# VH-VL binders against Epoxyqueuosine reductase QueH (queH): the designs that were tried, part 7

Target 1, 182 residues: Epoxyqueuosine reductase QueH (queH), of Dehalococcoides mccartyi (q3z8v0)
Amino acid sequence: MAPKLLLHGCCAHCTAYSFKYWQEQGFAVSVYWYNPNIHPFMEHQSRLEAMRKLSAEMGFELITEPSYHMAEYFKNVSANVDGRCRICFDMRLGQTAAYAAGHGYEYFSSSLFISPHQKHQDAVCSAEALAKETGVRFAYADLRKRYSDSRHITKPLDLYRQQYCGCVYSEYERFGKPNSPA

## First folded at step 2 (VH-VL)

Design l8 (framework fv_lutikizumab)
Fold by ESMFold2-Fast, scan of step 2:
Structure l8 (fold): chain C 182 residues (1-182), chain A 123 residues (1-123), chain B 107 residues (1-107)
Amino acid sequence: as target 1 above (182 residues)
Amino acid sequence: EVQLVESGGGVVQPGRSLRLSCSASGFTFSSYAMSWVRQAPGKGLEWVAYISGSGGSTYYPDSVKGRFTISRDNSKNTLFLQMDSLRPEDTGVYFCARVEYYGSGSDYYFDYWGQGTPVTVSS
Amino acid sequence: DIQMTQSPSSLSASVGDRVTITCRASQDISDYLTWYQQTPGKAPKLLIYDASNLETGVPSRFSGSGSGTDYTFTISSLQPEDIATYYCQQADSFPWTFGQGTKLQIT
């Protein structure tokens, strides 16, 4: 029997090759969607729709959390916006590891490890701590050099293109100062 | 096959308005942010407007802020640029361009461009 | 605004030559740099994104490198169809800005 791996999907474009990679390593892979760090809700839904389309095209199981925990995200980050990326990793990977532990997955991982401009080491440290806490094994591979392969899979599918990492803070940082309130 | 076709350019007097259109085909238009980039005669490229895929976010450089408005109609696969209070300095070829990203939305670039539509503001 | 300065503004080279164009940003742009090719009367064409990634369908003689504030674009063996103006562009912060362009001619 192939060991079961729950793969957290941060976006369709990162997930495509990450899924293929772990399947090729001999795992039975399910993709898990939990991204309360994506704002506003319509942006979250656009990215989720892209993931559903990818799921249909690649044939993987997509598990979605029914609750959009945006309020929990802001409660956790508002006092420490500069440290929000680690808090965000802890939330998403924590929920993934907890789901894995509760549903018979031997391993968990994330498509975060393919993204070239993430705080990679913070995400690794988060995952390793959660593996110790939950007893679920963390499957790690640095896939940043394989991001172009993921793009090769998704480019023909013409999926939604995200314009910032996810949160309103990243949107503001990307695009600069807001319009004048006048 | 991705295709972007601009229209609406022309000759206009200073202080007047002009509306440009860009017809998109060959891709899911609502999945992509779009931009307008202009080029004055014999000069380089200048980014002038950005709109998110949903149309919920727009951004402009100070040179056109308050005068130009970017909008889109996703049901018709059409991008617009409403240009008000035109100045001679706005003269140039206006390109619509598709915005692509790299990584988790970290870097942005223009992967497809229209042919451009000329705008001349003269007195 | 982040200012992008290209060097040289123009150059002439022979077919088969190695051509190098540089682009300097007035501040760190985190590798968020793109290179475009434009022939007169035509729209720009994407060549390289995220400083060093070759766009699909673009010949391998084109390459990009660099980090921080200093970036380089190279054509390893110049071909006649490479006669064009080349532009760099940063997307690190609003507003997005382009270099002034480098006009490449063949002697």
Scores: ipSAE 0.314, ipTM 0.765, lowest interface PAE 4.1, mean pLDDT 90

Design l9 (framework fv_lutikizumab)
Fold by ESMFold2-Fast, scan of step 2:
Structure l9 (fold): chain C 182 residues (1-182), chain A 121 residues (1-121), chain B 107 residues (1-107)
Amino acid sequence: as target 1 above (182 residues)
Amino acid sequence: EVQLVESGGGVVQPGRSLRLSCSASGFTFSNYDMSWVRQAPGKGLEWVAYISSGGSYTYYPDSVKGRFTISRDNSKNTLFLQMDSLRPEDTGVYFCARDWDYGGNSEFDYWGQGTPVTVSS
Amino acid sequence: DIQMTQSPSSLSASVGDRVTITCRASQSISSYLTWYQQTPGKAPKLLIYDASSLESGVPSRFSGSGSGTDYTFTISSLQPEDIATYYCQQSYDTPYTFGQGTKLQIT
């Protein structure tokens, strides 16, 4: 009779320990894949395949959205590219909370809270606002000090590794600098 | 077991070329960015080349830009460093390193043992 | 280029001592900092990434902290096998740059 928690997975490497943590806290955890912020489509598919491999290895249920909402991502971001990370959190956590509310989950959370590379407080504020709007409880833990534990789980599995946050803007920021040969 | 093995080092005269190789095993090579890092005798570490997992992006410091070319053959799990117009200051041990680059933060989590390059007359 | 300066360049300590090494960046690097250990004649070994995260298999006596431009690396209780040169490295921007190294010796 464990309470049900829907865990948004932003990538396999962040999800591994996040899943283990919430399972150890006594939750029945399902992982939810909704990442329209990952571009191009083939990059999205590589990351999803890594998550499928992790799901098989760790034995968790993986729920995937059938539609890739790239157009919705760009519609929401194009007018405010500098604020895109908060918009991205609102989209992914919003869809997670909505799915949770519609499918009998008492709690939602995200693997975003393990990454030292994310705007942690913006993600927390987004999740708290969405919990109030949906009535689904937000389960929060700061897992940034456990990031190494998640990588320990995934290192032996040799899963696909992302080289940028997800969006084309983050890919350009990483690789499009003047130091790259013309 | 993750293993990186460098080869191709040696003694060459200034102005000549040398090609280093790094053979990777024990992991899916095509999933990882790779770098070359060198160390002059008795000196510290200096990053000299980066290549993305698919080979599309490369970066170099100004000290070697235009003279060194990093490349990879994912079908053969091999990393290369082509070094042209070699100078005495290029002398050192050259390490290939696996780059666990997540979200843009580069971490060299596995290193080869290094191959010595000496540029002298 | 981002300049990385370590302090001290060398230090001597006794087994069991607490050792602290600092690393200063010429501009904010947002915790994109790694620490490596290099024993003489060997390849470097990753100890700490993202300023404060301990690499798997690395003893818990090693730790890192800091943000912005100022970072510290600590060995809580020095062991004989810790004799090495320690390097910080920033990956916030290319070119990636290392500190000059801190050579640790036991007395």
Scores: ipSAE 0.101, ipTM 0.676, lowest interface PAE 4.3, mean pLDDT 90

Design m10 (framework fv_masavibart)
Fold by ESMFold2-Fast, scan of step 2:
Structure m10 (fold): chain C 182 residues (1-182), chain A 125 residues (1-125), chain B 110 residues (1-110)
Amino acid sequence: as target 1 above (182 residues)
Amino acid sequence: QVQLVESGGGVVQPGRSLRLSCAASGFTFSSYGMYWVRQAPGKGLEWVAVISYDGSNEYYADSVKGRFTISRDNSKNTLYLQMNSLRTEDTAVYYCARGEYYDSSGYPRDAFDIWGQGTLVTVSS
Amino acid sequence: QSALTQPASVSGSPGQSITISCTGTSSDVGAYNYVSWYQQHPGKAPKLMIYEVSNRPSGVSNRFSGSKSGNTASLTISGLQSEDEADYYCSSYTSTSTWVFGGGTKLTVL
């Protein structure tokens, strides 16, 4: 029987090839949606709907948290906005590892490791710490060179495409500064 | 400096073959999908072909399907277009282009964001 | 052969605004938000001006804007300057996983 891996999906476009990669490595993969760092709520829902469409197209199991934990995100981030990316990784990967531990998954990973511009090493450090804490194994691969392949999977589906990382801070950084594209 | 340089164009007779090359520099070539786009003299742009980052997927315009083959050698940072059974209608400047633009948030967007200067192919007797 | 319809030419005076239309079908422009616009000066390669209907690459003037309604995408150039004189091409993704370009529009700044 294939070992079970819970793959945190940060967005459909990052998840498509990440799912395919881990399935090809011999894992039984379920995708987990927990992204309280996406604001406002309608933006979160647009991205979740894209993930649901991808799930239907690729045939993977999608597990979603029923609650939108935006208040918990801001409680954790507001005192340390400059360190928010690591706090965000700890929150999302922590929930993923906890779910994995509680539901018989041997491994967890994330689609974060395909993005060429995420704080890659911070995400790796977060995942390694959580693996030690929970006893769930962290499956790591640097998939940044495979982002174009993930895009080729999702391009025909015309899925919703994000204009900023996720949080209101990243939206302001994209659009609120002089000469930002709008 | 991000750059694409096409070569291999020239005059060729109908029914013959020609191979174009595109040399890439200044970016990680193996991470990007690549395109060929052509422009007949005094006419508009026409998409010709696309190849995925690893060469595993290719798509062609109906006008060239079965005659042209797109390929790449990531160890040489080079894109190729093998053109067989050439017709007078294939006369054009051929551009290679990178198929992704990275926005300020670092996310790839579908667009032809860098272009070579083009190489002229003339199919005539 | 380009499948998207653009006017052959458009003209304006310095400081004016002009709009170039790009009309496709429900299988390309009407189906997808993957419309891009390119500027081409004589003897030069095309330059990306707008991607995904309305987004500008870094370094492109905010005088350039894009929009879409139904099967028609539009490029608007405000505050026309002499250097804007060029050919403009639209492009769209299609339901057959291919790309299609418009016929091109020659912009003359009088």
Scores: ipSAE 0.006, ipTM 0.544, lowest interface PAE 9.2, mean pLDDT 87

Design m2 (framework fv_masavibart)
Fold by ESMFold2-Fast, scan of step 2:
Structure m2 (fold): chain C 182 residues (1-182), chain A 121 residues (1-121), chain B 110 residues (1-110)
Amino acid sequence: as target 1 above (182 residues)
Amino acid sequence: QVQLVESGGGVVQPGRSLRLSCAASGFTFSSYGMYWVRQAPGKGLEWVAVIWYDGSNKYYADSVKGRFTISRDNSKNTLYLQMNSLRTEDTAVYYCARDEYDFWSGYSDYWGQGTLVTVSS
Amino acid sequence: QSALTQPASVSGSPGQSITISCTGTSSDVGGYNYVSWYQQHPGKAPKLMIYDVSNRPSGVSNRFSGSKSGNTASLTISGLQSEDEADYYCSSYTSSDTWVFGGGTKLTVL
């Protein structure tokens, strides 16, 4: 039997190669959608629809968390906006690890580890701590050199293209500040 | 009215350095991958260097690796190519081009007019 | 020197169709659906004619079409016109996450 791995998907574009990579490593991979850090709700839905299209195209199982925990995100982040990325990783990877523990997955990972735009080491530290807490194994690979491979998989599918990381803070950082890189 | 304007080309002796600039206008420069492509007189196209939208990833042709450095200043909407240890075979028109994506997706519908670099004694 | 093989020259008469080939390996043209074609007139910058094997940018005539079979991509120009006389270059994605150009083909319209 192939070991079961639950792969947290932060977006379709990062998930495409991450899924392929873990499948090629011999895992039975399911993709898990839990992204309360994506605002507003319509932006969250556009990105989820892109993930559903990718799921159909690549043939993977997509498990969606039914609750949109936007209020919990803001409760956890509002007092420490500068540290929000670590809090965000803890929320998303924590939910993934908990789901994995409850549903017979031996391993968990995330498409966060392909993105060049994420605080990579903070995400690794979060995942390692959660693996110890839950007993689920963390499968790690630095896939940042494979980001282009993932984008090339999704490019012909004409999926929704996000313009900011996810949260309203990242949207303001990109578009709202004078001389912003937006 | 997307525009890419190269500058900094000229005649230079072997072993010396030259810096090319590409001034971008008419689009959000910081959202796109950029690259330099060269063409020796009467010869074909060769990609030289590529840089992602934020400068986080860079790629170089083996022929220039260790000698050329690509960089960008998103606050000035400008792409650069620092060319060190120049050789006669580096003689070419150097084109600046904008990718269609924030990385190197491999095609561009926007190219500058090019700047000639001649390496000769 | 380029890794992808194109014929050095092709020729045709006005109104005819011509095809330019671009041959690589399973690690580039054969392995991916990411091939682009450029047209270059003397003294001018390249112009994108085809991307992702068969797609045309806005403003490119439907007389230009792209295809791929195995390790060979092809650019076909139908209803050949004098203005089509130019150099044509293919470019392909590679398994090393890079792009490589073909050697170029001079099209003569006679």
Scores: ipSAE 0.015, ipTM 0.544, lowest interface PAE 7.0, mean pLDDT 88

Design m3 (framework fv_masavibart)
Fold by ESMFold2-Fast, scan of step 2:
Structure m3 (fold): chain C 182 residues (1-182), chain A 123 residues (1-123), chain B 110 residues (1-110)
Amino acid sequence: as target 1 above (182 residues)
Amino acid sequence: QVQLVESGGGVVQPGRSLRLSCAASGFTFSDYAMYWVRQAPGKGLEWVAVISYDGSDKYYADSVKGRFTISRDNSKNTLYLQMNSLRTEDTAVYYCARDRYYGSGSYEDFDYWGQGTLVTVSS
Amino acid sequence: QSALTQPASVSGSPGQSITISCTGTSSDVGDYNYVSWYQQHPGKAPKLMIYEVSNRPSGVSNRFSGSKSGNTASLTISGLQSEDEADYYCSSYAGSNTYVFGGGTKLTVL
């Protein structure tokens, strides 16, 4: 029987090839949606709907947390905004590993490892620490060179186009500048 | 219809600077990554630079890194290429081109091209 | 040197089929499904003929088709016509937001 892998999906675009890759490695893959770092709520919903469309097209199981944990994100980040990326990885990967441990998944991973714009080694370090804490195995592959293949899968589906990383801090960094014209 | 119109080409001496513009119309300019591609007289095509839809990401061919800067003004639907420290081997027709796939993902291909503007670097 | 290898020239007669090859490496043509082909008539801008290996934009004749095997992509033109006489360039995504072009192939219709 195929070992079970819970794949955290950060967005539909990144998830498409990540899912295909782990399925081709011989895993039974379910995709897990937990992204409290996406603000505001309507942006979160647009990205989740894109993931639902991808799930329908690719035929994978999509597991979603029923609650939007934005308040927990700000509680953890507000005292250390400069370190927010690592805190964000710990939250999303931590929830994924905990769900995996509680529901019989032997492995967990994330679509974060396909993005060329993420703090890749910080995310790896976070996942390795959480694997030790939970006893769930971390499945790692550097898929940054396959990012364009993931877009090839999603392009025909005309999915929602995100314009910033996710959090209000990243939106402000991209569209606003302190003491300067936009 | 989609139109891209380059301007700013001309004759310039080695070591000087030149700024190219590309005026876009017929589509939502701010939704697309944009490219500069050049072609030396009688030679093939060479990719020069790409800029993301919002201008946050920029990538360059090794031959122009540190000398050329790609930029855009989405409020004016205009793409720019600032060319500094020009060399004779930079002599080419410069085309602007639109990426076919919109968004912040990987760049793929060149679906619409302008007519080009000739840059001649000579003394 | 061009990163992708194309024959310098190819020729055919009206009504025949011709094929132009485009050979790269595992880090471009082999690993990605983002091969595109461009037609350029003298004094004109390039025109996209094929994208993502085998797809045609609206308005491009179905006589043009694309394929890929390993590190080699191919453009095939069937029912060759005089207006097909042009230079043809392949291009591939090469990873890390970079692009490479072939050296170009001059098609002559005899």
Scores: ipSAE 0.016, ipTM 0.503, lowest interface PAE 7.2, mean pLDDT 86

Design m5 (framework fv_masavibart)
Fold by ESMFold2-Fast, scan of step 2:
Structure m5 (fold): chain C 182 residues (1-182), chain A 122 residues (1-122), chain B 110 residues (1-110)
Amino acid sequence: as target 1 above (182 residues)
Amino acid sequence: QVQLVESGGGVVQPGRSLRLSCAASGFTFSNYGMYWVRQAPGKGLEWVAVISYDGSEKYYADSVKGRFTISRDNSKNTLYLQMNSLRTEDTAVYYCAKDEGYSYGYEYFDYWGQGTLVTVSS
Amino acid sequence: QSALTQPASVSGSPGQSITISCTGTSSDIGGYNYVSWYQQHPGKAPKLMIYEVSNRPSGVSNRFSGSKSGNTASLTISGLQSEDEADYYCSSYTTSSTYVFGGGTKLTVL
């Protein structure tokens, strides 16, 4: 029996190779969708629909949290917007580790570790702390050099293309600066 | 308004090196992928290299792989192409061009510079 | 070497319509909706005319339109004008994360 790994998917484009990698390492992988950091709701739905299309194409199980916890995201972030990335990692990885502990997964990981755009070490520290709290083991690999491989998997699928990290703060940071796109 | 200005072209002997620069203005340079595309005299367009917005991803045409290196300095709004082991068939006008996307890309050449001529001969 | 096949030349009279084809494979044109078209006048840099198969940038005349069927993309120019005389290139993203151009088509306005 292959050990069970719950893989948090931050977007379809990061998830494609991350899923393939962990499957090739001998794990039985399910993908978990919990991204309250994506705003507004219609943007969240577009990205979730891209993940559903990827799930159908690659044949993995996609587990979706039924509630969109946008209000919880803002409650946790509003006092420390500059530190929001670590708070966001703690929320998403925490929910993933808790789900894993409650549903018989031996390991958890995330597609965050393939993205060159994330605060990689903060995400690792968050995951290691959560592994100790939950008793679920954290499966780690630095997949940043494989980001292009993930994009190659998703390009033929013509999935929704996101233009900012996810939150309204990241949208403003990209588009609200002088000489930014309209 | 978007402007891209290439420089560094000239006449160079086979086997030598040359570094091209592209100065960008009128947009947030650090948010966009960038390309080098070349055109030999009287011939068509040939893609040379691409670099992601943060420099973490780079791809090259097979004809230049291992000889050319694309890089960028986001603090200076400047794109570079380091060309080593130059061959006569590298003679071309070299254009820099902007992508309309960042990490997920739109994969098209949105704006082009005026080009800089590189001639590889005696 | 271009991997995409375009006719070397095409011609038309003022006011007529012409179409330029661009044929590739399932690993480029057939695999993605990332086809773009460029216009180049002699001695000038290329200009984007069409992106993502059929989209037109701001400032490009609605006389220019793009389409795709299977492994073939097409650029159609209606109401030909003398200033349309130029070389036209198609381009596509590939499964290797590379970019390929067509060989180019010289449009002559009679």
Scores: ipSAE 0.014, ipTM 0.569, lowest interface PAE 6.8, mean pLDDT 87

Design m6 (framework fv_masavibart)
Fold by ESMFold2-Fast, scan of step 2:
Structure m6 (fold): chain C 182 residues (1-182), chain A 123 residues (1-123), chain B 110 residues (1-110)
Amino acid sequence: as target 1 above (182 residues)
Amino acid sequence: QVQLVESGGGVVQPGRSLRLSCAASGFTFSSYAMYWVRQAPGKGLEWVAVIWYDGSDKYYADSVKGRFTISRDNSKNTLYLQMNSLRTEDTAVYYCARGDYDILTGYYEFDYWGQGTLVTVSS
Amino acid sequence: QSALTQPASVSGSPGQSITISCTGTSSDVGGYNYVSWYQQHPGKAPKLMIYDVSKRPSGVSNRFSGSKSGNTASLTISGLQSEDEADYYCSSYAGSDTWVFGGGTKLTVL
């Protein structure tokens, strides 16, 4: 019997190879969607629809939280906008670990570890702390060199393309400031 | 499926202007960066310009900077290149091409190309 | 003119393998994993053959493969066929939303 791993999916493009990787490592993988950091709601829905299309194409189970916790995101972030990425990781990975603990998953992980644009070490520290707090094991692999493989899977599917990380702060940083990052 | 069709090429005298169009179909035009690439007769490919998916950012090759303007109309699925102060060395087939830009990696390639439109700058 | 250096020509016989090099700098080929290769037959638009150094689009033969070492990318065509006779161009992302092309290599199948 393969050990069960709950894989947090931050977007379809990051999830494609992350799912394949953990399946090939011998895990029974379900993908978990909880991304209250994606704003506005219609952007969240476009990205979720891309994930649903990927789920259909790759044949994985997609578990979605029924509630969009945008207000909870802003409540947690508004007092510390400079530290928002760690707070965001704690929210998403915390919900994933809690779901895993409550539903018989031995392990959890995240597609965050494939993205070269995420605060990788902050996400690792968040996951390691949550593993200790919940008793669910954190499965870690640095997949940043494998993002090209994930893109190779999703490229033919012509999925929705995000133009900023997720939150309104990241959208403003990309488009609103003089000399915005590429 | 994906189609890109250039138009607007022709013979023009040095110092004059010409506007090229590229009609896109078969994909969500507003989600992709678009490029102009040119090829002088018997020569290789040269990147000319890029425009981001929403038209907010534009970049140009040094050889055309200040003379050419790239633009797009997402409501019409059309890409444009306004070419001012044309020189004989601007003579080329001009291709529009779709770019696959991913915000997570910044990966780029010219994955679909139009048939090209010939611009001849001659007196 | 071209920013990336390719040999002007390469030749091979049917069934052989040939390799085309594409040499840049640490600011393009050496600095990024965003090298692509294009095939152009006379009078036609270029066709994407390889992207992200080594990936093939759907429909491109596995006889075409790409690799990179330092500042040099390579396109290898195995089992050479007459229809492979074409011009081949490399391209690389060069930072700041700019791109550079190689000068092109004419492949002759004799």
Scores: ipSAE 0.061, ipTM 0.646, lowest interface PAE 5.6, mean pLDDT 88

Design m9 (framework fv_masavibart)
Fold by ESMFold2-Fast, scan of step 2:
Structure m9 (fold): chain C 182 residues (1-182), chain A 121 residues (1-121), chain B 110 residues (1-110)
Amino acid sequence: as target 1 above (182 residues)
Amino acid sequence: QVQLVESGGGVVQPGRSLRLSCAASGFTFSTYGMYWVRQAPGKGLEWVAVISYDGRNKYYADSVKGRFTISRDNSKNTLYLQMNSLRTEDTAVYYCATEYGDYEGWYFDLWGQGTLVTVSS
Amino acid sequence: QSALTQPASVSGSPGQSITISCTGTSSDVGGYDYVSWYQQHPGKAPKLMIYDVSNRPSGVSNRFSGSKSGNTASLTISGLQSEDEADYYCSSYTSSSDYVFGGGTKLTVL
């Protein structure tokens, strides 16, 4: 019926409006969870549980990668920590596009495109390259002005609130300095 | 020591320009979005501009749109506000501020001490 | 007017409770649970006292509490002390994805 779109969800708060947007554009949307960049494991699980609660509330299909690929993340990042964000985008969007190609999705996208805190153009470049490599179409919209609307959807649900981007490098950069909060 | 320090304020005539700076220290400036918030003498607070952590996204209050430009230099841990076509109603203490403690917060928990801009004839 | 509505002044004596209101519209205070309150002493930068309607930052006295009903948010200060004398500003997220502040309330402790 409607064209199938696989939406990578980086967190519940970014996913809420991203899902609504692509559904309103006429797509049959499934949300894909693959975030080996979230550390430590208990932080990953808290964010995944928030996504499961959002899935139940919004009624979308949530596809969860069975394995926590933390070792693959560090293997890929350790030789180039300064370039880690692009490596991270390539990993998550690459897995999403590969899953889409293998499971009959015509399009893929990501909730990364709603976050004002992400390197937006690097993520777009990653997605465009992966679309060419896999033959899956990249559905793009700049939803950064709708970030607050996504948070408005999740605020009443009392979901877990993250305090850093995801990786231990981002956690250290935010909170590892003298006089950092909490 | 987590700190924001503004500079560049002063007295200027209407129609002229002024550039404010905000020096950040004690935290990883390049991972935070930054705001300019102003306060006219004896009046309330008004947000003026915001810039994303990487400098790619910028938003302005309608009162300053087209006249003010926010920018940042992450290599120098410094935030800027270029103020053009200044009006007497732009007279205010200008603060830099950020949502320091909450990655997804909508509140300012880190403020500079402010720098006074007086636009007078 | 785009500013949130606060009373210009409130007063109380030590040990009393006072409440400061902050009234907006369904496009700011009434539409979202992103209301914050700031305390400002003369010549000083604002200090966050309440965020997300009713949450207190670490180090803020539990004498300060926040609430919201419809389009009006409220800051209540119980057991009023002389050091509470300051200007108080509310702020809210808006449907335009920006911030709006209240006009401020001067609290005088007699």
Scores: ipSAE 0.016, ipTM 0.548, lowest interface PAE 6.1, mean pLDDT 87

